VH-VL binders against Peroxisomal protein 2. Designs and how they scored, part 13

Target 1, 213 residues: Peroxisomal protein 2, of Schizosaccharomyces pombe (o74758)
Amino acid sequence: MTHNTMLQRFNGLLEPTHLYIVSVVAYSACNRPDKISGIAKEAMEHVGPSIYPKLREALVKSSPLVGFPRTINSLREMTTNIPPPFPDEFARAADADIDTGKRGKIYFEKTYGKVTQRVLRSMQSSSLDLANIALDYAYGKVLSFNEVVSPLETSLMIIAALVPQDVNPQLRGHLKGALNHGATKEQVMSARNIALEISKECGIQFKGDIETL
Short names: E, the ipSAE of ESMFold2; O, the ipSAE of OpenDDE; V2, 0.75 times the mean of E and O plus 0.25 times the DockQ between their complexes.

## First folded at step 4 (VH-VL)

Design p4 (from c8 with heavy chain S31D Y102W, light chain A30D; framework fv_cosibelimab)
Fold by ESMFold2-Fast, scan of step 4:
Structure p4 (fold): chain C 213 residues (1-213), chain A 121 residues (1-121), chain B 112 residues (1-112)
Amino acid sequence: as target 1 above (213 residues)
Amino acid sequence: EVQLVQSGAEVKKPGSSVKVSCKASGGTFSDYAISWVRQAPGQGLEWMGVIIPIFGTANYAQKFQGRVTITADESTSTAYMELSSLRSEDTAVYYCAREEYWGSGSYFDYWGQGTLVTVSS
Amino acid sequence: NFMLTQPHSVSESPGKTVTISCTRSSGSIDSNYVQWYQQRPGSAPTTVIYEDNQRPSGVPDRFSGSIDSSSNSASLTISGLKTEDEADYYCQSYDSSNHEWVFGGGTKLTVL
């Protein structure tokens, strides 16, 4: 690493929009909200102001994985230091006529493919309530909403959220899930490697090797 | 690098119980499930159940429900299968198999060498 | 519950191609992944195909898997047969309704 921009640091690994999404979410997952505004400013300068709502949405979508406190702090840092280029809107108001529980089930099934029922039953055997909350709120209301951030972008964001948390079983599922949502193997491995490098920079200690495809 | 090593052969009396061990080496034990499969002499493979350490759960084939208990000790990376109320029909080779089950595909990627349990009076 | 039905035995000459079928009795074969295991006499099974058509590292490309939704079956195909391929072959799939793994009855492959 001889450069200080995210584009220079991770040259050629991901398209700029994807790189910035992965980067802000990885730092947020590392509890480094102080990094968010600099990355968002760079993103706007290189991609244009339309990336701002995508970065905000990626952070929002990470909240079931990263947790509300870290997500709130990251969003606060971003919005306090960079005035939003567009008025903020309740984007999920678009869901008023949508069965989000059904949409979440479809998203979950697409993510896990043929192992869907086994993953679901494993969660249900630990807690029926947590399984239902995951499907109805995490997948239904949050992760399956695709108006601002695409399913592919969501998949890369999920990888960035999970790598710093050292949760290989869930990471394994979402590495393959990203392929099911249209990511290439190269995009998946790049998102994983970018998040891993950011995690190491942030001092995250891992128990063992981080999952790969 | 990854190996599943099972305990040695056992001879048991009808009505007793047997507890077979399966020690995993290599990889992160808690990240994988361990299934148990038996094979009677000259017969096919029959699934008995699985332990999923990350969820703290075990699930059993209906045929064995009430007679089989599968447990895991993460500190020793060892899974156990205990079968009670043994009958002569329980004479079989018992295999443990590592199951990659979380999202990237559910399949048996490594198998133990097998443990012969003979039930005779 | 469903059954996976395989032929009891198949045979073919060295260098030829053999196909072993695995038919699901109820529900769709493509609803759950199909795996294939090879078991040589006196040995534990080993995986030759997982997730319908994927090969583990070290399994030669002569081994391939496929799904035929129209016949509700999976197939294991072994080309360029070698004597070392003699073994019992088992298909396997998951029963989501009963939360159980199901094995086929096994097929004895003889290379002569």
Scores: ipSAE 0.024, ipTM 0.606, lowest interface PAE 7.9, mean pLDDT 89

## First folded at step 5 (VH-VL)

Design q1 (from k28 with heavy chain V50E N59D; framework fv_cosibelimab; at its last look DockQ between E and O 0.33; V2 from the best seeds 0.00; counts 0 for: pae E 5.0 > 2)
Fold by ESMFold2, look of step 5:
Structure q1 (fold): chain C 213 residues (1-213), chain A 120 residues (1-120), chain B 112 residues (1-112)
Amino acid sequence: as target 1 above (213 residues)
Amino acid sequence: EVQLVQSGAEVKKPGSSVKVSCKASGGTFSSYAISWVRQAPGQGLEWMGEIIPIFGTADYAQKFQGRVTITADESTSTAYMELSSLRSEDTAVYYCARDLWFGEDAFDIWGQGTLVTVSS
Amino acid sequence: NFMLTQPHSVSESPGKTVTISCTRSSGSIDSNYVQWYQQRPGSAPTTVIYEDNQRPSGVPDRFSGSIDSSSNSASLTISGLKTEDEADYYCQSYDSSNYHVVFGGGTKLTVL
């Protein structure tokens, strides 16, 4: 067989489920939805149909970072070209009974640890409204939901979303934050390096060096 | 290796203003905060304020509110500190410093310092 | 508002170990990271410890940082003391309540 599968290309850098999550999100962030169905097909062949809801959720979770338009196109490519193996469900249905604002604060604090207040202040200095939306919506409703994609997997997905965007301040926080959510240094660096290689393939031009752990 | 290069020494009269520049070379300037720290002769380090260039927002120590303005030009990778209404007590070496981590004020790189002398 | 208090000076012989303390006056030393800077005469400061106990690349492993919650203090420890370690040392942290950087008063290390 050829060198062009994700497993062959990134041999041993991440376990397969993490590799496929990182890959689909990185290509989505690069505005390459055309790459996603091939990766999802490989993931289902290697891991089995149980990977499909994880890939869908990883793309959904990436929406505050990647943006709604690119996320829509990426999900549409996957759904249109690969019949879903299971009926679609409202994964967050149980959140109706949950204080998602509190869940989001806990997640935010675990991500940033001792620098939590400094990061919050930095966001507030730009816009109080944006800081509230980030905490209540991005962290509360989207990122802190862990029933399909774990906090560790979410952290790897976030890295994959941020690398192509050339946003070192946000990337720095989430490289360290991934460790706080249980990722090893090796897993963090692998996610970063895979996303960087995908970005280069997609023609992303970086202003300087990309943050590292 | 990232370096911060500051403008040269200045001699100023009381009541005037000084503007010190801090140019970053090598690395991602807009991703970091730049702080200004001064040191009077024989004294310790005193934080004056900071700017986060990507956001364009500045924050100032209360002691310097109203007299200091910190700005940045991302296109030239240069931060500026302007101190007005100078007094003899403002004689000091003025350093710029790069924040090691976004927003945590853990400085990893310091400029060489700019001596500002305010003589009566 | 809190202050960071350091001894004004410390001295020790080459090859020995010296510890410089940094005591926080109010609130917990654990609330924000502590950094340590070295400043040789006529030179800009350089970072020897960040985030409580991390060394930047190029800083010898004989420099270490620690936090003692019970005494509400941070410490910089230099083992295997060398004459080149003679300098002023400053601790630093962030005051989240007042949104400003706090430096300790500085400690002059003399290598006898």
Scores: ipSAE 0.182, ipTM 0.677, lowest interface PAE 5.0, mean pLDDT 89
Fold by OpenDDE, look of step 5:
Structure q1 (fold): chain C 213 residues (1-213), chain A 120 residues (1-120), chain B 112 residues (1-112)
Amino acid sequence: as target 1 above (213 residues)
Amino acid sequence: EVQLVQSGAEVKKPGSSVKVSCKASGGTFSSYAISWVRQAPGQGLEWMGEIIPIFGTADYAQKFQGRVTITADESTSTAYMELSSLRSEDTAVYYCARDLWFGEDAFDIWGQGTLVTVSS
Amino acid sequence: NFMLTQPHSVSESPGKTVTISCTRSSGSIDSNYVQWYQQRPGSAPTTVIYEDNQRPSGVPDRFSGSIDSSSNSASLTISGLKTEDEADYYCQSYDSSNYHVVFGGGTKLTVL
């Protein structure tokens, strides 16, 4: 499906900016960096140059989920082929002056709501180190940072990152988590469905049905 | 249509144990939480505990700690509630209920109930 | 820990409106965490209101939920009362400290 077709299909359900954020992250998750530059170009034409930092940050934010290698390749592809309209800045410079661990914990709690402690205990029971790294690094330093990509947008790109990986247990949490961060059902489902279509386009094989709201 | 189907009625002696099953049909199982709620004759609903199958661990109401065990088998989409050291006061209809454990939704689907009678 | 208190019984004539209250003893009541269940005689409970006044499929719009923060209570309102509405109604919430489920004592609604 072309992005024009997607824009038409999801008109009123998902903003163009969010559509492009979801798309680049989904392709990154599918290990298709070759698709990123074209999407970025189209996004800039449709939305304007201001979307470029958001796409870049969305890919950065997806790194704990998609993995650093795929993220690196996606970012390299985008920045090499699409000249950045603005100088690259260290957006998280101010984080040096705050407790990112606390920020991450708050974000985590908002995401998982009722099941926060159960999710945490489950992770801890498997690996205390992993649980700590997830909270301090993934949530603390990466996902909870909201200066460029909002919590709502972050939730949508998380869904886009998870769908191609066929990880229903995690997807279930973040589908509902997105609602906790202010996304509408329509936005959540749109992000999911776009990611699913991209996954199929990329030849992703699923074990079964993909989790839904 | 997703349904929760429970095992049949039980008659037990005081001091014995009972194990009630709750099978989910027509939908996913592992992505939800299963709670057990009982209702004594003419009385209100009382929450006993819950399990999230993918985690395998259960939480219990304080009243039943040490006496109730909730388990789940993902392969059969079945949850179990075992209550030991039965007393006459344990005579009740026992319900399983599905909880959308993410968010604020709860108990959107109920089992039909299982009557457990404890009598000497 | 907190308790949810409901009136033991309420009654009203067909076509009228009835309200069932559910008062939380401590902590702040939150509509996002309050659910209502209907239980007809001899049947399992069914959900009538959940998550900020949402109705499941099949529940008529005569059923609605509300929160009164001043009294720290939730209310189930049934308009255009029908004979079929005669049932026990339970409010339910969660303890924020451990997210254990808390039920109200239940209210028997009689349609006169």
Scores: ipSAE 0.246, ipTM 0.719, lowest interface PAE 2.4, mean pLDDT 92
ESMFold2 (binder alone), look of step 5: mean pLDDT 90; pTM 0.919

Design q2 (from k28 with light chain D30A S31D Y99H H100E V101W; framework fv_cosibelimab; at its last look DockQ between E and O 0.75; V2 from the best seeds 0.00; counts 0 for: pae E 3.4 > 2)
Fold by OpenDDE, look of step 7:
Structure q2 (fold): chain C 213 residues (1-213), chain A 120 residues (1-120), chain B 112 residues (1-112)
Amino acid sequence: as target 1 above (213 residues)
Amino acid sequence: EVQLVQSGAEVKKPGSSVKVSCKASGGTFSSYAISWVRQAPGQGLEWMGVIIPIFGTANYAQKFQGRVTITADESTSTAYMELSSLRSEDTAVYYCARDLWFGEDAFDIWGQGTLVTVSS
Amino acid sequence: NFMLTQPHSVSESPGKTVTISCTRSSGSIADNYVQWYQQRPGSAPTTVIYEDNQRPSGVPDRFSGSIDSSSNSASLTISGLKTEDEADYYCQSYDSSNHEWVFGGGTKLTVL
């Protein structure tokens, strides 16, 4: 077991806020909620209490990708072991007054750019219902919300969520998608590599090479 | 190095069917799509259809709808294209090509081609 | 649905620059990525340009791609022409209206 801090382990790869976002989501995706509270504590010590809502939101945003059960467990461990520095609020309350479907569509189109229609067709080819739910719920209500976690941070979080799952087709799209949301190539690769390292630590078995930018 | 290796040349009679195989090596077969493209002698390239092996579902060009069937076997990393009701106009070199799906928007790897000759 | 139109043939001397055009009949050329494939006689096609202007590894920087929205066309430019560049070149783009891949008619490049 590694006793080094996340900052020590991945020194200089990402700015601290991004590193902690990527790391908690990666561990969540690996179904290791036991690792999250320690990381959150470290994050609060180095960045300050303001990082806590971002970590919470990052985990929330990962739910369509990682799954609700693992996300619930991760959040439970985090909130149980670390007294929240701020009251838990329904951050998306204001979404009741907007067309989140439209917001999701815009976010989707920005993510995939010129390949948007191909991606959409691919989803539709498997299930029209799934494609609809992905757009309206995953992208509309979850991923496109940017009041707490920025689109750039969201992209890095998505990469962290996908790498442990060994889903290269989806990872491929979101590696490039992250660039469309303002991430640098270095940030994208760092997020990928951190998630990969955590995956290996967690004993994830990969079928082959993990997609790269 | 990733390669696509196709089955050998075929000679068929009109009205019969042909099934061409495309075996992938050096990569994760389920992580990309396989398209089929044909080229009649002295003519250009024509897209026929695509399959995503992990899904097992295929899409076809309208021109070939009902006459072409594309399948994939993940256990052998092999894609297949079957064309039925063959006619002389179907004489062509048939290519399989890898589509990275949501990565590079191109057919980045091609098979060596399979000549199918339809003659009485 | 759209078609991609290319000149049937182009020719140029070694060391010179040649441009092959690919014109989209309907919709905007910028809506979907354009790819270019090189096919030498008796060989399978190979990618020389993808996503409008990106070069695969191994493709020399003499090859470049561009998009011109005003003419609704894409262009493949080959500078410092070499004899080995003699081949057929095909443009390609995805048609989102029917979800089919569309190829241009191809251009035969002859190096004089």
Scores: ipSAE 0.753, ipTM 0.900, lowest interface PAE 0.8, mean pLDDT 95
Fold by ESMFold2, look of step 7:
Structure q2 (fold): chain C 213 residues (1-213), chain A 120 residues (1-120), chain B 112 residues (1-112)
Amino acid sequence: as target 1 above (213 residues)
Amino acid sequence: EVQLVQSGAEVKKPGSSVKVSCKASGGTFSSYAISWVRQAPGQGLEWMGVIIPIFGTANYAQKFQGRVTITADESTSTAYMELSSLRSEDTAVYYCARDLWFGEDAFDIWGQGTLVTVSS
Amino acid sequence: NFMLTQPHSVSESPGKTVTISCTRSSGSIADNYVQWYQQRPGSAPTTVIYEDNQRPSGVPDRFSGSIDSSSNSASLTISGLKTEDEADYYCQSYDSSNHEWVFGGGTKLTVL
C-alpha cells in the first residue's frame, strides 16, 4: 500500500524539522496521540536521530498551551513506540543557576514588542495570579528555554498548539510574535495552514474563520 | 464579512441614560474586543472604553469613569454602551469599532454611528 | 496622560504630496504603535495606516506612515493627492500607563 508521509502531504511548505515539530504538536493539541509515533519515526528516517530530542522538547514546551494530560499521552506514545536514540537528560538542568523569570520576561517582551504592556494588562484582567503563573512558569520555565528548540521553532510550535484550540486573540498575538522571533511570513502561514488542515482531519469545529497574518 | 450595526438615533433629556447597541454579524464575536468612540458635532474622536468578551472585562477612559457601562451578550453577538447622567455636552455620534487587541493595534471595522441628542 | 497634537488643517493641490503630523506630548512616540484614520463627511472613520506604517488591504501605497523619534512625532504622508482624499484625518496611539486609547485632535485635509 502507498504511504502518505507528512513530508509528501505538506511538500515544500516548511523545512522538514519545522514540519515535524508543527505536526506532532498539532496532533497532540487535537488529542490524537495515536499519530505521534508514526510522525516521529518518519522524522528520524528523513532528518536523522537528532530530531528525536527536538520533538520531545517541542511536546514538553507545548504543555502550558496543550495541557498536561494531552502532552503526557503524546509523549508516552512517542517514547513507548520508538527506541530512544540517546539517553534522556534533564534539558533544563542548568536552569537551577539561571534567573528564569528574567529570561521569560525578555522572551515575552520580544514576542509582543510595543504591545507588551497591553497584553500583560489583559492577562491580569482575568487574574493577577494567572498572569504571574503565565510569566513565571509558561514563559519563564518553559517557553524561553531555547537550548534544544529555537525561538523561531518555538513560535511555530505555539501556532500549532493554538490553532486547534480556536483561540483567535492568542493566536493573533503569536502569529505576529513569530515574525519578531525571526520567522518569515511564509513560515508563519505554512505553520498555521498545516495546523488547520490537521485540525480539520481531527474533526475540530471552529466558531468562525481562523486568524491569519 | 464582519459588519457592526448599531441601534437608531435617540433623543434624551438631561439627567437620563442612554443604551446604544452594536450587533456584530460574521466572525467569532468572543475573539475580539469592541471599543466605543464618540464624536460631538464639529469635534474630533474621543475614546470611551472597551469590552473584551472572552475575559468579560471592560475598561473605561478616565473621563467617563462612573458614567459608562459597557457590556456584551455573546449569545446575540451584541455589545452595549450605557451612558448615564446625560448632559447637553454628551450630544454626539457614538461609534462602536472592532478592536483586534492582543498583538495588533487596529480598529478595523466601524459601526455606522448612533446620534444621541441631549436636550430639553 | 499624553496628548497627540495635529495641525487643525492642511491644504494642497491634486497630484502633490501632503504630510500630516502627530506630536506626542509626553513619553516617546516610539513606545506605542500609531494608527491613522480617514473620515469623510457624514461617514464613519476608516483605517488608512496601522502599526506605524502598515496599510490595510485596499489602501493604496501612496498612503504611508512614519515615526520620527527626534521630533517625537508620527506622520501620515499622502502622495499623488486626489480630490477623494479630502477628509478629516486622526492619529491614534495607546497610553499604556493609563490604559486608554488616545486620538489626536484631527486634521482637515482640503484638496484644492
Scores: ipSAE 0.409, ipTM 0.777, lowest interface PAE 3.4, mean pLDDT 91
ESMFold2, look of step 5: ipSAE 0.286; ipTM 0.724
ESMFold2 (binder alone), look of step 5: mean pLDDT 90; pTM 0.922
OpenDDE, look of step 5: ipSAE 0.675; ipTM 0.883
ESMFold2 (binder alone), look of step 7: mean pLDDT 90; pTM 0.926

Design q3 (framework fv_recaticimab; at its last look DockQ between E and O 0.18; V2 from the best seeds 0.00; counts 0 for: pae E 9.2 > 2, placed apart)
Fold by ESMFold2, look of step 5:
Structure q3 (fold): chain C 213 residues (1-213), chain A 120 residues (1-120), chain B 112 residues (1-112)
Amino acid sequence: as target 1 above (213 residues)
Amino acid sequence: QVQLVQSGAEVKKPGASVKVSCKASGYTFTGYYMHWVRQAPGQGLEWMGYINPNSGGTDYHQNFKDRVTMTRDTSISTAYMELSRLRSDDTAVYYCARDYWFGEDAFDIWGQGTTVTVSS
Amino acid sequence: DIVMSQSPSSLSASVGDRVTITCKSSQSVLYDSNNENYLAWYQQKPGKSPKLLIYWASTRESGVPDRFSGSGSGTDFTLTISSLQPEDFATYYCQQYYDTWTFGQGTKLEIK
């Protein structure tokens, strides 16, 4: 047997939709856009064409974490090599009619719960501008939009984006935050472990142990 | 082996200060909050405050905030707690303890304790 | 501060007995968003540091014997030792970590 499909490598660790979201984002964060079309094809074969817009949105949502350059390359690989089964639409078009800053603050508070103010003050102590950009842009415009990828799926995606970057303080916050968005401990640890194995395959060198629950 | 090793026992007079050290080993010192907890003879446990060893940021219980200073030296993985203007009722065992999660977990690793005796 | 009250303050029991220690908080320590109770139990033997037994009210710390169990939610919590052993002679503390960190006054367990 080949033993290199995502389903074979990570048998039973996550349900297939979550596995494919975690996988494409982890490879994107590792700067391996070349891996994404194969995974998206496997995902469509196993789950069906409805997973394609979820994978696209997961990559879009990863952009504040992964960065625009890697996200652009990952989306280009997917769309160029696999004809989209559905027309692309401006999913966030209705955001023009709402206060996304408030939506982002609510999502940030859900993620961090009772330690929200500690996290906010920590960012503010380094830069008021960074704290405002994180709330208004990362959380407001990007992460708190849940019409395509749910809060639980977003949390698993965030873990997948952070593990390859070797950023334990942020990873630790989002491991616990995933629980606050309804993920089980098993789902969180599976997402983390899948991203870690993908990181090792991609040659990422870690300075120490990667955070756990 | 994850371990917290504290400095030795201290005998002080009222009005003096004491500085207790807590050296971490076997884990990334800056990745976990360090708390200080004291226990007077025959009494229970009293939380004093914490330090985030990455940033140096602190949070002190109201009962101690005017007299306690918590610091760290990341180059030697060591946290410090200094208590000033000592009184006889500050006689206690002082513990450092690790919080696994940024102020959300219980204390999973404790130092061995440092006995501070305040007597004339 | 959230006040933690333990009961009893002390008890005597024989090896093999089932022992129950209760802990009541002045406010709920259940965080509704994640449905977790921010409550821990510690064991402290004479001359030693406290040792974490239970966190999140019912999760046993690694290496803790399965005769120790925690239960309860909100404001009312219980530590149970299902079959008391000689090494269980100690003082037991509950602790909330929902808002700051406060401990119960302790329960001293004496083996008869």
Scores: ipSAE 0.006, ipTM 0.517, lowest interface PAE 9.2, mean pLDDT 90
Fold by OpenDDE, look of step 5:
Order: structure tokens, then sequence, then C-alpha cells
Structure q3 (fold): chain C 213 residues (1-213), chain A 120 residues (1-120), chain B 112 residues (1-112)
């Protein structure tokens, strides 16, 4: 692989902030935390220090999808090798005073739209506990929080998290879900394609075609 | 310009199969779902199913699920619809149509239609 | 399946006339989350493929003349041709794409 920057590799596909969010999460999903700090540094140089909390939060938000172990390693690598431009704050402190379960349900419904009940029933049929945890924790406490990373950015990040895992059933829903959160077709496909290229770079083997819009 | 060009008319016997092609041009073939709709003589329009040209994923109407197969060749931007176990009431004009917006919308581009006649 | 019912099945009109075609769905095709009606209108001339006229119940497809307009919400929809032109004589179909895809039976617009 070349030593080109992310911006050089994927220039024009996404605006820089979105590109860097997608990139760090994709590498995290590929279990390549060694790539995170370099990308974060590049991001700060091109976008500014304000992107740092977005990258951090994007990795945090990816944890229910990518898994805590990979996320922990990615965050450790980033925070260890890059002096944080801002103090670390508990961004979700105010969530203690709100019904995050309700917020999660609303976000879930927004994501899946007309197929909301279908998706929910599918999860419930396999495990009521999993469905509950997905709604209350993944969507309620993590994904629906939009103070740092917007719903649109979150959707792109989710795509970046799922593509490397070769999970077409979930990817299908979230490709369309991204549109429901305001992403354009071009943004969705760009996020997908970037994640796909990163996956290939990381040696990910796919069983077949990758889902698309 | 964006267009869909279908294969020529077919005459088949009952029990046979027919495979209609639909070649796309002027746009990214894999970026839009391809639907198939048929129209019996003097009748209305009937949706048969769709294919995601990129993944190959399909969804068929229940009435055709056991007889229809939709495929594609991305290298030549062509979609195919094969209908098996033909009967007389399958006589119709068959259309391919592009989904306007990613598999959940109206059809903005249509092929010219392929007449399939089933007769003994 | 959502059943689409058009009215009338056929009508005769003259050039310059105002023409109205109605379409009723067996259930609402309005999606609450985005407040869009998943309803389209098509024009089909003899020996030709259907042509998209209106989508989202009231949005004209590119290139469609202003004399064509769509209105309605929920289960009741209308296609209006404000001043009929010679090239407008054709069969018109409504379509819902809220749940799968179903068409009305068609309305044949003939010259009086």
Amino acid sequence: as target 1 above (213 residues)
Amino acid sequence: QVQLVQSGAEVKKPGASVKVSCKASGYTFTGYYMHWVRQAPGQGLEWMGYINPNSGGTDYHQNFKDRVTMTRDTSISTAYMELSRLRSDDTAVYYCARDYWFGEDAFDIWGQGTTVTVSS
Amino acid sequence: DIVMSQSPSSLSASVGDRVTITCKSSQSVLYDSNNENYLAWYQQKPGKSPKLLIYWASTRESGVPDRFSGSGSGTDFTLTISSLQPEDFATYYCQQYYDTWTFGQGTKLEIK
C-alpha cells in the first residue's frame, strides 16, 4: 500500500470530516489500531483540532458494532500517540437526566423506517434480550447521542463499521438508514466504497458481493 | 442518454421457458434497482419483482416466486428475467424499469417492452 | 396487497378540456415519518411503454408539462390535466410504491 494520505486516496468522495470519520472507524473494524493515530493527525492538520472529539466519539459510537476490544485498542492508540487538543469530557453526562431508551427507539425507527417492525420482530424472534439490549444500549445510550457526531455522520460511521465485517443483512438496513438520516446517495456509496477499499487493504476476505443501495 | 433496451419478441409453447434481456446505458447500472413489469393484452400493469444489480439480490411477487428468476450481468449492464413453465395467460408485454430511488420508489426509465406469446 | 382503484375507467374529452382522474388506495400510502405519499402517475400510449408523470403524489417528473398536476394524500389522489392537448390522449395509471408496487387498472382518455 502507498503512503498517500486519506485525503489523497479518497479526495472528493466525502467532505474531509466525514472521510476521516469513516476512515478511522473502518480501520478500527479491521482491527488496525496502528492506522488510527496517523489518520487522526492528518485530520487535525486538514480540518483542525475540532475534529479530534468527533473522531473519538465516532470510535466510541462504533463500539456496539465493531466491538469493545477493537474500539478500546483504537482509542488507546489514538489518545496515547496524539496529545488531545481538548480535555476529555464526559459528553453523555446530561443523558442521566433523560429517557435514553425512548431516544433510542425514536432513533431506531428513524433508521429503519418502514421496515422498523420487521427488523424488530426479527431480533425479538431470535432473542428478546438481544433486542432489548440493542434498543436500550446500542441505540439508546450510544448511537442516538448526537451532541458530538450527528445522525448523518453516525450513519456513515455505521456503514464503515459494518462493511469490514461482511454482514450484508445489517449493512442493507443501514445503507438505506443513512438516507433516512439525511445522507445523499453519493455519501452513502462513498462511505461504503471507502470502507470496502480499506477492508481490502487490511486483507479482509468477503464471502461474496457487498450489499449496496 | 439514459435508456433500457430489451430483447426481441418471443413465441413459446406452453411449458417452455423464456428469458428476456434488458440492457442499460447512460447511467451506472449497479446503482439502481431493476424491476420487471408485465402487461397482458388490453390489461393493466403487473409488478413481477426486482433485482439489485450490484448484489444480485432479488424480491419476487408471490405470484411469480416459483417460476421467475431475475439475474444480471454487470459486465454488460444487462438484466435478465426468466419465466418458466409458461402458460397461455403469460402472454404479455414484459417491461424492465429502473427504480427512481434505490428500490423503494417509482419507475422513471422503462424499456421498450418485449412481447412474449405463449400458444400451443 | 394494496389495491389501487381508478375512476373513471375511460372518458372522452376534447382538446382544451380540463380532465380529472382519481385514484383510491385500499390503505394509506402516506408515510408518517417523512410525510410523503408513495403514489405515482404514468402515461402510456398505444404500443409504448409507460412514462412517469408524477411521483410523491404531486411532484412532476422532469420534462412533464405544467398542465399535468397531482394532488391528494392518504388514500385519495387526483391527476389533473388543466388544458388537454392532442398528445395527451392515452391511458393513465396510478401506482403505489408504499408496500411493494401495485397499479390502478388504468384510465383511457379518448378523443370526443
Scores: ipSAE 0.038, ipTM 0.599, lowest interface PAE 3.3, mean pLDDT 92
ESMFold2 (binder alone), look of step 5: mean pLDDT 92; pTM 0.943

